VHH binders against q9p7d3. Designs and how they scored, part 47

Target 1, 295 residues: q9p7d3
Amino acid sequence: MSVITQAQEIPTVAANPDFNYEGDPIIIQLCDRDTVFELSRDQLLGLPESILMCLFPRGLLLDYEIQECQLTQRPLIFQTADFDPSLLQYILNYFQMAENRTANDEIALSPPPPSFPGKCGIILLKEDIEFFILPPISPTTNIAIEVSPNDLLKLKQRVAQRLLQQKKIFDCLHLENSTSEGSAEKNLVRMLCYSGFHEDDEWKRRIQEPHRACITSVTLTNLDFSADQGPVSDPEYFPVYHKLLLFWQKPARKCWWDSSTSITYNGIEFATWVRRVWTLELAVLGANTYETAAV
Short names: E, the ipSAE of ESMFold2; O, the ipSAE of OpenDDE; V2, 0.75 times the mean of E and O plus 0.25 times the DockQ between their complexes.

## First folded at step 19 (VHH; framework vhh_7pa5_2)

Design H1 (at its last look DockQ between E and O 0.58; V2 from the best seeds 0.00; counts 0 for: pae E 3.7 > 2)
Fold by ESMFold2, look of step 19:
Structure H1 (fold): chain B 295 residues (1-295), chain A 125 residues (1-125)
Amino acid sequence: as target 1 above (295 residues)
Amino acid sequence: QVQLVESGGGMVQPGGSLRLSCAASGFRFSDYVMSWVRRAPGKGPEWVSTITYEGGSTSYADSVKGRFTISRDNAKNTLYLQMNSLKPEDTALYYCAASYWEYPDYSFPEEYDYWGQGTQVTVSS
């Protein structure tokens, strides 16, 4: 067992904790989209760090910018990097509902233990896919099969649709091919399933990026503390939320190539190379800003 | 079974060089972030260096930057640490460690999924 201590850090969106702002909404303009979002300062600051990194890859000095806009009478409009509007809306709605439940002190089925640094936890799991199609070498000519641009487009559309329909979160880990019960992949799935996931869970949002061979998926789920009170048959059980605190305000990234996807087109088998990036983050609502995480 | 086996440690004079190796087996080496972590007598673990999944990005602790070079050979499932201009302060047990996740920092031993048993490096006159 170890003690986890959260050091002070400079977040992606920098804000003064003592600064109050009650003026006009903050306007978020998504890059190259026709969509804007109107947010309060607290709604923006309440987004998971991993999402703020996607929106503001160069950072944002929020309260400085608010003060400058007030001084120069400019509107509070901030341009972001590209991000899918439906994913952002899903995330915003999820956190608003969780904030409403926490503010109303609604009875939780499994309330957090006192050592948990807040009133509830939300697990964010995000997948970013980039996929590639490689024509095979023709056995007749010993040259890569020539594919017309229109046929290649149709192939990419079919691969994207197949990947979109592979909605089960954990299938891409290929756990049935692992011989070790101590593998990091199996430990991850076990941790998440004790925390509110089920092994057959599907992505709650799964979107193809416009005009790209890319797919983005997001699932948010409530941290379930019932497993942290120990299964009845195992008195040596240790609370799973301790491991999840490694991801609190410190999103972790996993990147790998997946060779399990292939497609047949006109009787020819095409290899499909998939690069996956997972991001895991724990958000904590109702946290004490001066309290360190315990282990 | 998962194994990380370090080698290449020993005694050297200040200013000398050593190359550490870590042979990995029992897991898909290319899917893991690889790190060197050291523990000097009476001190806690100190992160030394990290190299990402395919060797595209490397990072170093300030105390070793410019003197140590991390590398990996995914075809041989082997991690390396070239240590030059060694100082007495580099004396420690050096561990090879593997992490499934790329973390923003590696402050906690629990962030590593697999550990070797370490190889001793001693720098004395």
Scores: ipSAE 0.312, ipTM 0.701, lowest interface PAE 3.7, mean pLDDT 82
Fold by OpenDDE, look of step 19:
Structure H1 (fold): chain B 295 residues (1-295), chain A 125 residues (1-125)
Amino acid sequence: as target 1 above (295 residues)
Amino acid sequence: QVQLVESGGGMVQPGGSLRLSCAASGFRFSDYVMSWVRRAPGKGPEWVSTITYEGGSTSYADSVKGRFTISRDNAKNTLYLQMNSLKPEDTALYYCAASYWEYPDYSFPEEYDYWGQGTQVTVSS
């Protein structure tokens, strides 16, 4: 299959492939809001690109920083951008668990795809919701009704609470309204289900961003590259599997406006617009970004 | 049935301009990222330009940056490519393509869900 464009994206967290550290693992401290996380260099590099982009939106020359810290005898402390620590903890724990499983299960499962023998994939699904409250227009004056800042804040809080209560991942896709078996949304759900999701799955983490009309949610699942896992009898399984590989270290996004909801406050109905952004990414444990050039 | 139909191609002299159109049907046009991809004779496909769902973001290959402009009209289910300052190296079959997902880069044909039949652009003196 002919590659259309060989644009090698520079990783958000850049490492030197020639960086050889002999000794104890390099431990990095990440300061995220008021929480400090400790992780190894390899653990940091193994995180999904989409998460790294959130943590380091300006990029990070990791090995350069490590060298500088060593030369100056400074601690290896990096400040992240604003990211919910509970989300980060969930992600780190999940990857740690996955690594532990792979280390223990050196079972020579012959994976069908020759390209990733013995590798475990992790699928990251993230949702970012932004919502907007529109002031009602007076039918008499055709002017927007003035809402006090305090009332607006209360309204936003109520909307946020409603969204936080919506825990099902796929409910927002409104599959019941889809008239065709081949709708894009149905295909999306199918693909994700083949990756380890279930139709009734809930977001594992769903939080409101501080001081923002935003909700962020994350769910991780394991993708086994072994032939023994999944509906091998389904002729569509393999095509879907190959499609999922497109998301390897390449986060894809899906953006759409959800149907407007209304909220009533002090007898006045307010319209709410909801924008949803899904991010999908495949991370492969033990696969260095440098090995992607061979696939 | 999903259809993408390109038009606006033709022969033009170097330095000239063309405007390509792609009419989409059979799917929700606004739910897809739209791209132009071209294939020159004897060469593989080359990504040209991409526009996101609502037109909020556009991207271009370095070879066409500053000369080509991608746009879309979701009300008309139509994608456009304004090509200015055309060069002989722009000679190719130009395809309209749709992607359900927005990717950081468009390096693989599999990133596209739907393709048109293409319209021929020839730049020659």
Scores: ipSAE 0.825, ipTM 0.932, lowest interface PAE 0.5, mean pLDDT 87
ESMFold2 (binder alone), look of step 19: mean pLDDT 83; pTM 0.847

Design H2 (at its last fold request DockQ between E and O 0.79; V2 from the best seeds 0.76)
Fold by OpenDDE, fold request of step 20:
Structure H2 (fold): chain B 295 residues (1-295), chain A 125 residues (1-125)
Amino acid sequence: as target 1 above (295 residues)
Amino acid sequence: QVQLVESGGGMVQPGGSLRLSCAASGFRFSDYVMSWVRRAPGKGPEWVSTISYEGGSTSYADSVKGRFTISRDNAKNTLYLQMNSLKPEDTALYYCAASYWEYPDYSYPEEYDYWGQGTQVTVSS
C-alpha cells in the first residue's frame, strides 16, 4: 500500500517501546465509575484504540505515569472517563480469553495467513445511539402538540426500551429495502460477515447510558479468515481481512440518521430520530504494535 | 456507475484563488465522507482536506490550513475546495475521493472507495 502523506495521529495511550520493566508484572488499576479493574501494561495497550479513547479522552502517557508512580511509590491507579463498567468488563474478559487461547496455542479459528501481523485478530463493533423524539404535529392545527416534561421522560424511556430490544446488529441497516446488491449497506454486511460476523448476530452488550437518551452497544468477534467467501484462490482477489487491516488501531466511524423508530403514547404516534454511530476497529494480538506503521 | 468529476482547475498566479468542484453521481453522496487529495509532479499523493457526511466537521493538511476551505452541498451532490493564497507548491493534480467510513486519518489509498480523475492546478508566475 502506497502511503498518502498525512500527519499521523498520536495514540491515545502513549508508551515507550524501549521501556522494559524488571521484576513482577506491573498491575494497573483502572477506576471506572464505582468499579476497579486490574490489568497489566500490555493488556491496557492491547485494548482497542476506540475504547482507550473512551477511557482516556485526554490521552495517557502510560510509561511516564508508571515511572512516576515507581519513583514516588504510589499505586498505579488511573481514573477513567465515564464508561459503562459492564461494557469494559465484557471487553476485558474477551481479550483475556483471547490471550489465553493464543498462549495455549488453542487456535479456535483458522490460522492467520502469513501476511497477517499477529496471531489473532479481534474485531470491535460499537454503536453509539443518540435519539430524539419529535413533537407530534396536530393534523388539525398544524401546531406541535405540547408534551409535558414528565411525559417526555416517559417517552424517552419507552424509546430507549424499544431500542434496547433491538438486539440484532444488522437490522438497523434495513437491507430488505435495498434493491441493489451493490448497496453500501449490503457491502458493509458482507464485509463484516466475511470477517467473522453472522447476519443474525446480536449485540453482546447493549446498555442505556445513565440519564441520557443514549444507548451504547458493543460486540467483539474473532477475525475468521475462513469466513471470506470470496474467490480467495484468485491471486487478484483482495481478501476482506486486508481491508480490515485499515482499521487496525485505527477506529473508523460511520454515522447516519435512522428515522425508522416510532412510539405510540396515549394514542399518539411519536416520530423518533436516531443518530447512529458505528465504530469499527481491528485489534491484533501478538503483533508488535510498533510495526503497525509499516503496514 | 459511480462517477466523481472534478472541475475548476487551471493556471493561476501566486497569491491567486481557485475553486474546485467535484460532481458526484452513481452513489448516495451524503453517505460518504469526501476528501481532496493532490499529487504534485514527482511526488506521492498528499491528503489535502476532508469533510464529514453532513459537513459538520472539516480537516486540513497543515500545508493548506488557513488557505483552503472544503465544503459540500449534498443536495447538489457536489464537493468544493476553495483555494486561496495559492503557492507554487500547491501545483498538483487534485483528486476528489469518497470514503464510506470516516477514518482518523487518510493515509492509505484503500481508505477511499471512489476517486475522480483529477483536475490540474498550476500555480506559476
Scores: ipSAE 0.865, ipTM 0.943, lowest interface PAE 0.4, mean pLDDT 90
Fold by ESMFold2, look of step 19:
Structure H2 (fold): chain B 295 residues (1-295), chain A 125 residues (1-125)
Amino acid sequence: as target 1 above (295 residues)
Amino acid sequence: QVQLVESGGGMVQPGGSLRLSCAASGFRFSDYVMSWVRRAPGKGPEWVSTISYEGGSTSYADSVKGRFTISRDNAKNTLYLQMNSLKPEDTALYYCAASYWEYPDYSYPEEYDYWGQGTQVTVSS
């Protein structure tokens, strides 16, 4: 496989590969909105890079911090950036269950082929919606109308509820408007559905803040190898998991504006704009720590 | 039918300038991150520059920072690369490439959905 020469990004949570942690596991406490999560060093390092970016947007020198806490006898505790604790709990539980299954060699429905660099693949798909409400220009003053903070909150809650009714993952791609079999949206959905998603899947977790104009949605699913039976004789055929390996530790983002709509409050129309960001990442459990295959 | 067509290459002396263009058709240009990638004689491809969907964010390889400027015109479906202070090591076949996804880096050709055929840039005395 050819490679494009470019400087690669440094991981958000950096670990020192020279440290030997074969003894008792190092236990870490994460404080996220006053919720404390307890996890091992290996569990923290095993989280998807996109989630680590949310928790530690300025990075974390993990083994340096461990050494400093040991030297000063301070508790090994880190404050995260603002991230919804119910989403973090969902992600941590999912990875804990997957790690328990791989550690016990429990039978999976579709075991990975020998060329896969680990024992289990987990696909993360995340949607971040940010919406905006713009007061109209008054025809009499020719400036934007003023809206009280409490009225703005009510408007935001109404827009958020409308957006929450869009529960199906792929509806926002408007596949019915795509006329080409080779369209990027159709190819994306085909890749994910071959990998363990279904076309009518709904988001497994959706979170909003009543005081914020944001909705975050997350779905984790196991990478499914059983449906990847494409023709071996095709010289341009790659199994779909090879395409997903492009996302291993390299979260990819797709950003776009959804359609503009309006909402009426006290006889006044407010324009609404919606920006969506999708993040796609592959996590691999049981991978070799020496070399990561790129394909 | 998707098409990316580069133009504006040629021969130039060291210190000179060239402006490359890439005309896109057959897809929603504004939905794609656009990049320039070059291949020097006897070498593999090298990432040069990337510009976000609406042009608000740009990035450059260290070897071209301060000399090259990427831009796009979504109304004309065209990507540009202004190359100034050209050096002999800039000699390469320059491709434009389109990616549906924005990656943290572009280390693999498969991260791009569409490629042009390239335009030759030669910098020699």
Scores: ipSAE 0.640, ipTM 0.853, lowest interface PAE 1.1, mean pLDDT 83
ESMFold2 (binder alone), look of step 19: mean pLDDT 87; pTM 0.890
OpenDDE, look of step 19: ipSAE 0.830; ipTM 0.935
ESMFold2, fold request of step 20: ipSAE 0.571, 0.619, 0.638; ipTM 0.815, 0.842, 0.852
ESMFold2 (binder alone), fold request of step 20: mean pLDDT 87, 87, 86; pTM 0.888, 0.887, 0.876
OpenDDE, fold request of step 20: ipSAE 0.855, 0.851; ipTM 0.939, 0.938

Design H4 (at its last look DockQ between E and O 0.86; V2 from the best seeds 0.77)
Fold by OpenDDE, look of step 19:
Structure H4 (fold): chain B 295 residues (1-295), chain A 125 residues (1-125)
Amino acid sequence: as target 1 above (295 residues)
Amino acid sequence: QVQLVESGGGMVQPGGSLRLSCAASGFRFSDYVMNWVRRAPGKGPEWVSTITYYGGSTSYADSVKGRFTISRDNAKNTLYLQMNSLKPEDTALYYCAASYWEYPDYSFPEEYDYWGQGTQVTVSS
């Protein structure tokens, strides 16, 4: 299959492959809001690209910064963009756990050759919700009803609370309305289920962004390539597996608008528009970004 | 049945213009990122342009940047490619392709879920 020629984007966090650290691992301090995280250079580079993009939207020349810090005897402290520390903690913990498992289990569930022998895959699914409240239009004047800033804030809070209570990942896809087994949404769920999700899975983290009408949710799962159980007998398993490989270090996004929901406040009904953006990414533990060029 | 039908191709002189159209049916058009891909004789497929679900973002290959404009009308389930300042190097079969996901780059054919049959564009003096 001929590769479509496209310019490779520079990684968000750029490292020098020739940079050999002799000695103790370089420890980096990430300042995220009021929280400081400590992680190694390798741990930082091992994070999903989508997360790195959130933390460093302007990019980071990691090795350059490290060298400068060493030369100037400054601490290795990096400021991140605004990112919820609880989300970051969840992600870091998950990857740490995965690394520990891989180190302890000599029996590397080696995916069937040729793709990633002995490596653990992690699937990241992230949702970003942005919601908008529309003032009602008076049927008599055809003018939008004035809402005080205070009331608008209360309305936004109410909508946010409702969204935070929606914990199931796949509920928003409204699969019950799909008339055909081959709908795009059904295929999406199928793909994710083959990657380790379950139909009734809930978001592991779901938070409201400060001072924004936004909800961010994240869930991680291990891609089990060794699934001896059931899916291997499914003729669709392999095609799905290949599809998932497209997301390796390439975060893909899916955007759609939900149908408007109504909120009643002080006897007035307000329409709410919800935009959902899913980000899907496959991360492989131990796989250096430089090895991707060989596949 | 999913269908993508390209039209608007033809023969033009260097410096000329063409407007390609792609009529989509059999799927929810707004649920897909739409793309143009071209294949010149003796060459592999080349990504040309992408437009996101609701037209909020567009991207172009360097070879066509500033000359081509991608657009879409979701109400009409139609994708467009305005091609200006055409060059002989633009001679190719142009395909309309749909992607369920928005990818950072479109380096692999597998990133496209549906394909049209293509429309021929020939730029010659």
Scores: ipSAE 0.843, ipTM 0.940, lowest interface PAE 0.5, mean pLDDT 87
Fold by ESMFold2, look of step 19:
Structure H4 (fold): chain B 295 residues (1-295), chain A 125 residues (1-125)
Amino acid sequence: as target 1 above (295 residues)
Amino acid sequence: QVQLVESGGGMVQPGGSLRLSCAASGFRFSDYVMNWVRRAPGKGPEWVSTITYYGGSTSYADSVKGRFTISRDNAKNTLYLQMNSLKPEDTALYYCAASYWEYPDYSFPEEYDYWGQGTQVTVSS
């Protein structure tokens, strides 16, 4: 694999790997909205980079903060940015279960090949929706009609409920049997389905943030190496996990506008626009950090 | 069939300007992050600039910041690079490249889904 010369990004949460903390693990408290989470230093550093960016958009010098708290005998507490606590709990639980499995060396049905840089892979797919309601243009005045604050709230609630009911992950890509086999959308779905997703999968978590007209969805899944055998008729088959390694600690984003739709309220048709952002990241547990330069 | 066709290269004196274009066909242009990558004689590829799906964000290599401007016109399926204050060090074959994903950096060729043939830019007296 060759490298194109470019400036590299630094991690959101910076830590010093040379520090050793004697005794019990360092326990960190995160205040996420009104919920407090307790986790170890290693649990925090093991979260996907995309999640750390959500929690600490200005970054965090973790070991500096730990040492300052120890010197001043203050509790080790950090306030996170605004992130839904139910999503954070889901993610923390998922990674704890995966760590327990790898630490106990439980027999896996489809173990990773020797070329995989760790003991298991976890795929994070996240969707962030922002939606907008556009009042129609009055034919009499040629300007947008006025909508009362109460009616606008009801419209937002109806649009949000419609979007929440679209639970299947891949439906928003609008794939049909007529869609070309070379399309980027089909290639994406094929890659994920060869990796452990199923075409009818639903979001594991999907939450509404109605005051911001936003919906956030997250699914975590185990990378499934048994499905990566490829079709026997394809002599150029390349194991899908090699492509997924491009996302290892490098979350990638896909942003697009959905087709305009409409919603009728009090006999008036309102256009709606939906902006979607997908984030894809691979986490690798049990990775040898000294060998992470090989991609 | 996917095609990316660069144009606008040529020979120019130091301090001059050129505008590169890249015409895209065979895919939905607005679904892709667009990039310029260059290859100077005797050197490996160097990322130059990136523009997101609708032009909401742009980024540039340090060597070209303030001199180059990337833009796109999704209605015309065209990517542009305005190159001002050209230096001999800018002499290279310039490629446009498309990526389905917006990566935090574009360090590997596998992160690009489509490549053009390139257009030569030569800056010499």
Scores: ipSAE 0.638, ipTM 0.853, lowest interface PAE 1.2, mean pLDDT 84
ESMFold2 (binder alone), look of step 19: mean pLDDT 86; pTM 0.876

Design H5 (at its last look DockQ between E and O 0.47; V2 from the best seeds 0.00; counts 0 for: pae E 2.6 > 2)
Fold by ESMFold2, look of step 19:
Structure H5 (fold): chain B 295 residues (1-295), chain A 125 residues (1-125)
Amino acid sequence: as target 1 above (295 residues)
Amino acid sequence: QVQLVESGGGMVQPGGSLRLSCAASGFRFSDYVMSWVRRAPGKGPEWVSTISYWGGSTSYADSVKGRFTISRDNAKNTLYLQMNSLKPEDTALYYCAASYWEYPDYSFPEEYDYWGQGTQVTVSS
């Protein structure tokens, strides 16, 4: 069973790699909240698909828009969906630095093997937290106690602060020494640590969204080809970067609830429920991204 | 150690119904996205349906949409496929499969971590 048939989907940002735009580079302005980002067509197309989905949840026909802009002589400006500008800046800076290394043929740790489809791999791990607070049921009235809007705001602020302080990426998986070595959580951590993460890594960016009960965290890391050497004589060894290629331009999602937690406020215990979504994606630099978007 | 066991296959007349079950053991069932994949005679594998970790999100191949219903019971570690209005084209070996990640599409068998051995569904006319 080598391939499974399914309905085809198109990329979030669609572009034709055959278009050649003469003259000065095409400069695109992205308006993200009160911040304007300027980037080239290639810089926009080089962002991870998961990030493009956040910026343009309804999609973008980029080369159509460029050609309409050239015909009408309008500025090339796009409004993004609500995405934290400090996260976007972190991502843009990371990819610019990696592109510079690739252009200068610099490899810090080890060269990629010939079977890798590019010069550099970048792993994106993103966490989206949504949390909410449920007042307890009064045993006397058999209905939820009423909480003033001001008290609810204070409770949400306290929950958010606790979650922001939990900076270690893998702590939410609750691993113990007694946890089975074959468990899904240990396999996930092993995969990422063989790829360039460390078990004690902290989120590089972790922010509370303004006016929302949401926390977004992002870490980018370089794929480390030297860390996953495998047994000398094992003919069935499957290097971790081969598994990571499953995520190339096809981000995957892991969703779960923290089972239960609570916070005490004015002598009353409130249930706090946390939904986590992890997104994992591999970006590959030094490959033709347009030809790979179909697979 | 890990085991997925399909059941409920059999022969049925066109227009009939069947309910497939998949009993899971050896892993935390609620940590996995669950799918049904089928293989018809002379054809490659075809994705049928997927259900999220807690059952709130489902998806179906166009060929079965409106006729098949996927469900799961995490307390019983069981996946189900209710198959109604069956057609001869539905004749296939039906596999239960588990994936730790929820992928945007399931183009490769390597995206599934566990597979069952399959249960045969035959729609005779």
Scores: ipSAE 0.418, ipTM 0.752, lowest interface PAE 2.6, mean pLDDT 82
Fold by OpenDDE, look of step 19:
Structure H5 (fold): chain B 295 residues (1-295), chain A 125 residues (1-125)
Amino acid sequence: as target 1 above (295 residues)
Amino acid sequence: QVQLVESGGGMVQPGGSLRLSCAASGFRFSDYVMSWVRRAPGKGPEWVSTISYWGGSTSYADSVKGRFTISRDNAKNTLYLQMNSLKPEDTALYYCAASYWEYPDYSFPEEYDYWGQGTQVTVSS
């Protein structure tokens, strides 16, 4: 199944730039499964587009909804799509922390000019795993071995557990198998490391989706180009920086299949196919979509 | 060494058809999203079409939608562009390009990691 990236001409959460609200911050309640999150209008708009797409796959006319709620005296409650509340909490907390830091520290950890002076960059890396278990073919009959639904469920659970134990972000790229300097995967890791990741970083959140053979993982990091430790002396530093800017409010995806996983159940080996989808996005605190055109 | 070699260009009359090919080598073809980009004389580059890693998703510029079809054969490391109902406005140098990442839109040349040398398509009466 091909991950279809729909070119959205319009932000998932559409706001009116001319919307002026004088007074207390507008507080929005997000209902996500059995959890209610409270956040301001600005906080919601500041979330990564990729996350907003998950929360509101049909889009949200935010300011319209706000106006309607005000006119009708209805509470500002929005129902999200199915999204793990722990992931959302992690993301919200991270952004809140970042906002607090920027407010307190006049010295915004901004990359050197021509970067976003005074703005904080946050990089979102998300992984979506979908895995499939293939029944083995009997060597005698050349027919797939029948697996009971209960056994299949157990197998799926086992695979999920294994995947959940894989905590390191970059292990799945199998860099050790790459003999050539400059492989795409090596370049990917390099790019991410220049952005603030470390080679041994682990997923900050990794969860199994309910009733699905899917694993979702998320890690956020601050874009730190100020690292005194040599990147500025690296001729590849600036090109990498420019590359990262392509991900500003524009989530990009990398998809590939990982067939290296097998599981043994009751003495039978099952092949497991793992589809991995990485989403990478750069969010800049305090920056709006209108400023993107200037870069 | 990474190589993208376009072929199939030529001169055709309006309403005619051409099929472009792009042979890829030096990298894992299936790990890249493939696109066609064209450059008309005196104009900047124009995105034409993109196909996902395994061909499950395709996208087209409005100017070519319904007339052009992008496809790929990963076993042959080849990208194709079937161009039907060609118009004089389609006259351009057509480039094959590869992107490691899949982007929501392909508006910037920087979104592509590798480029071919291009094949000339001329539509004239």
Scores: ipSAE 0.836, ipTM 0.937, lowest interface PAE 0.5, mean pLDDT 87
ESMFold2 (binder alone), look of step 19: mean pLDDT 84; pTM 0.858

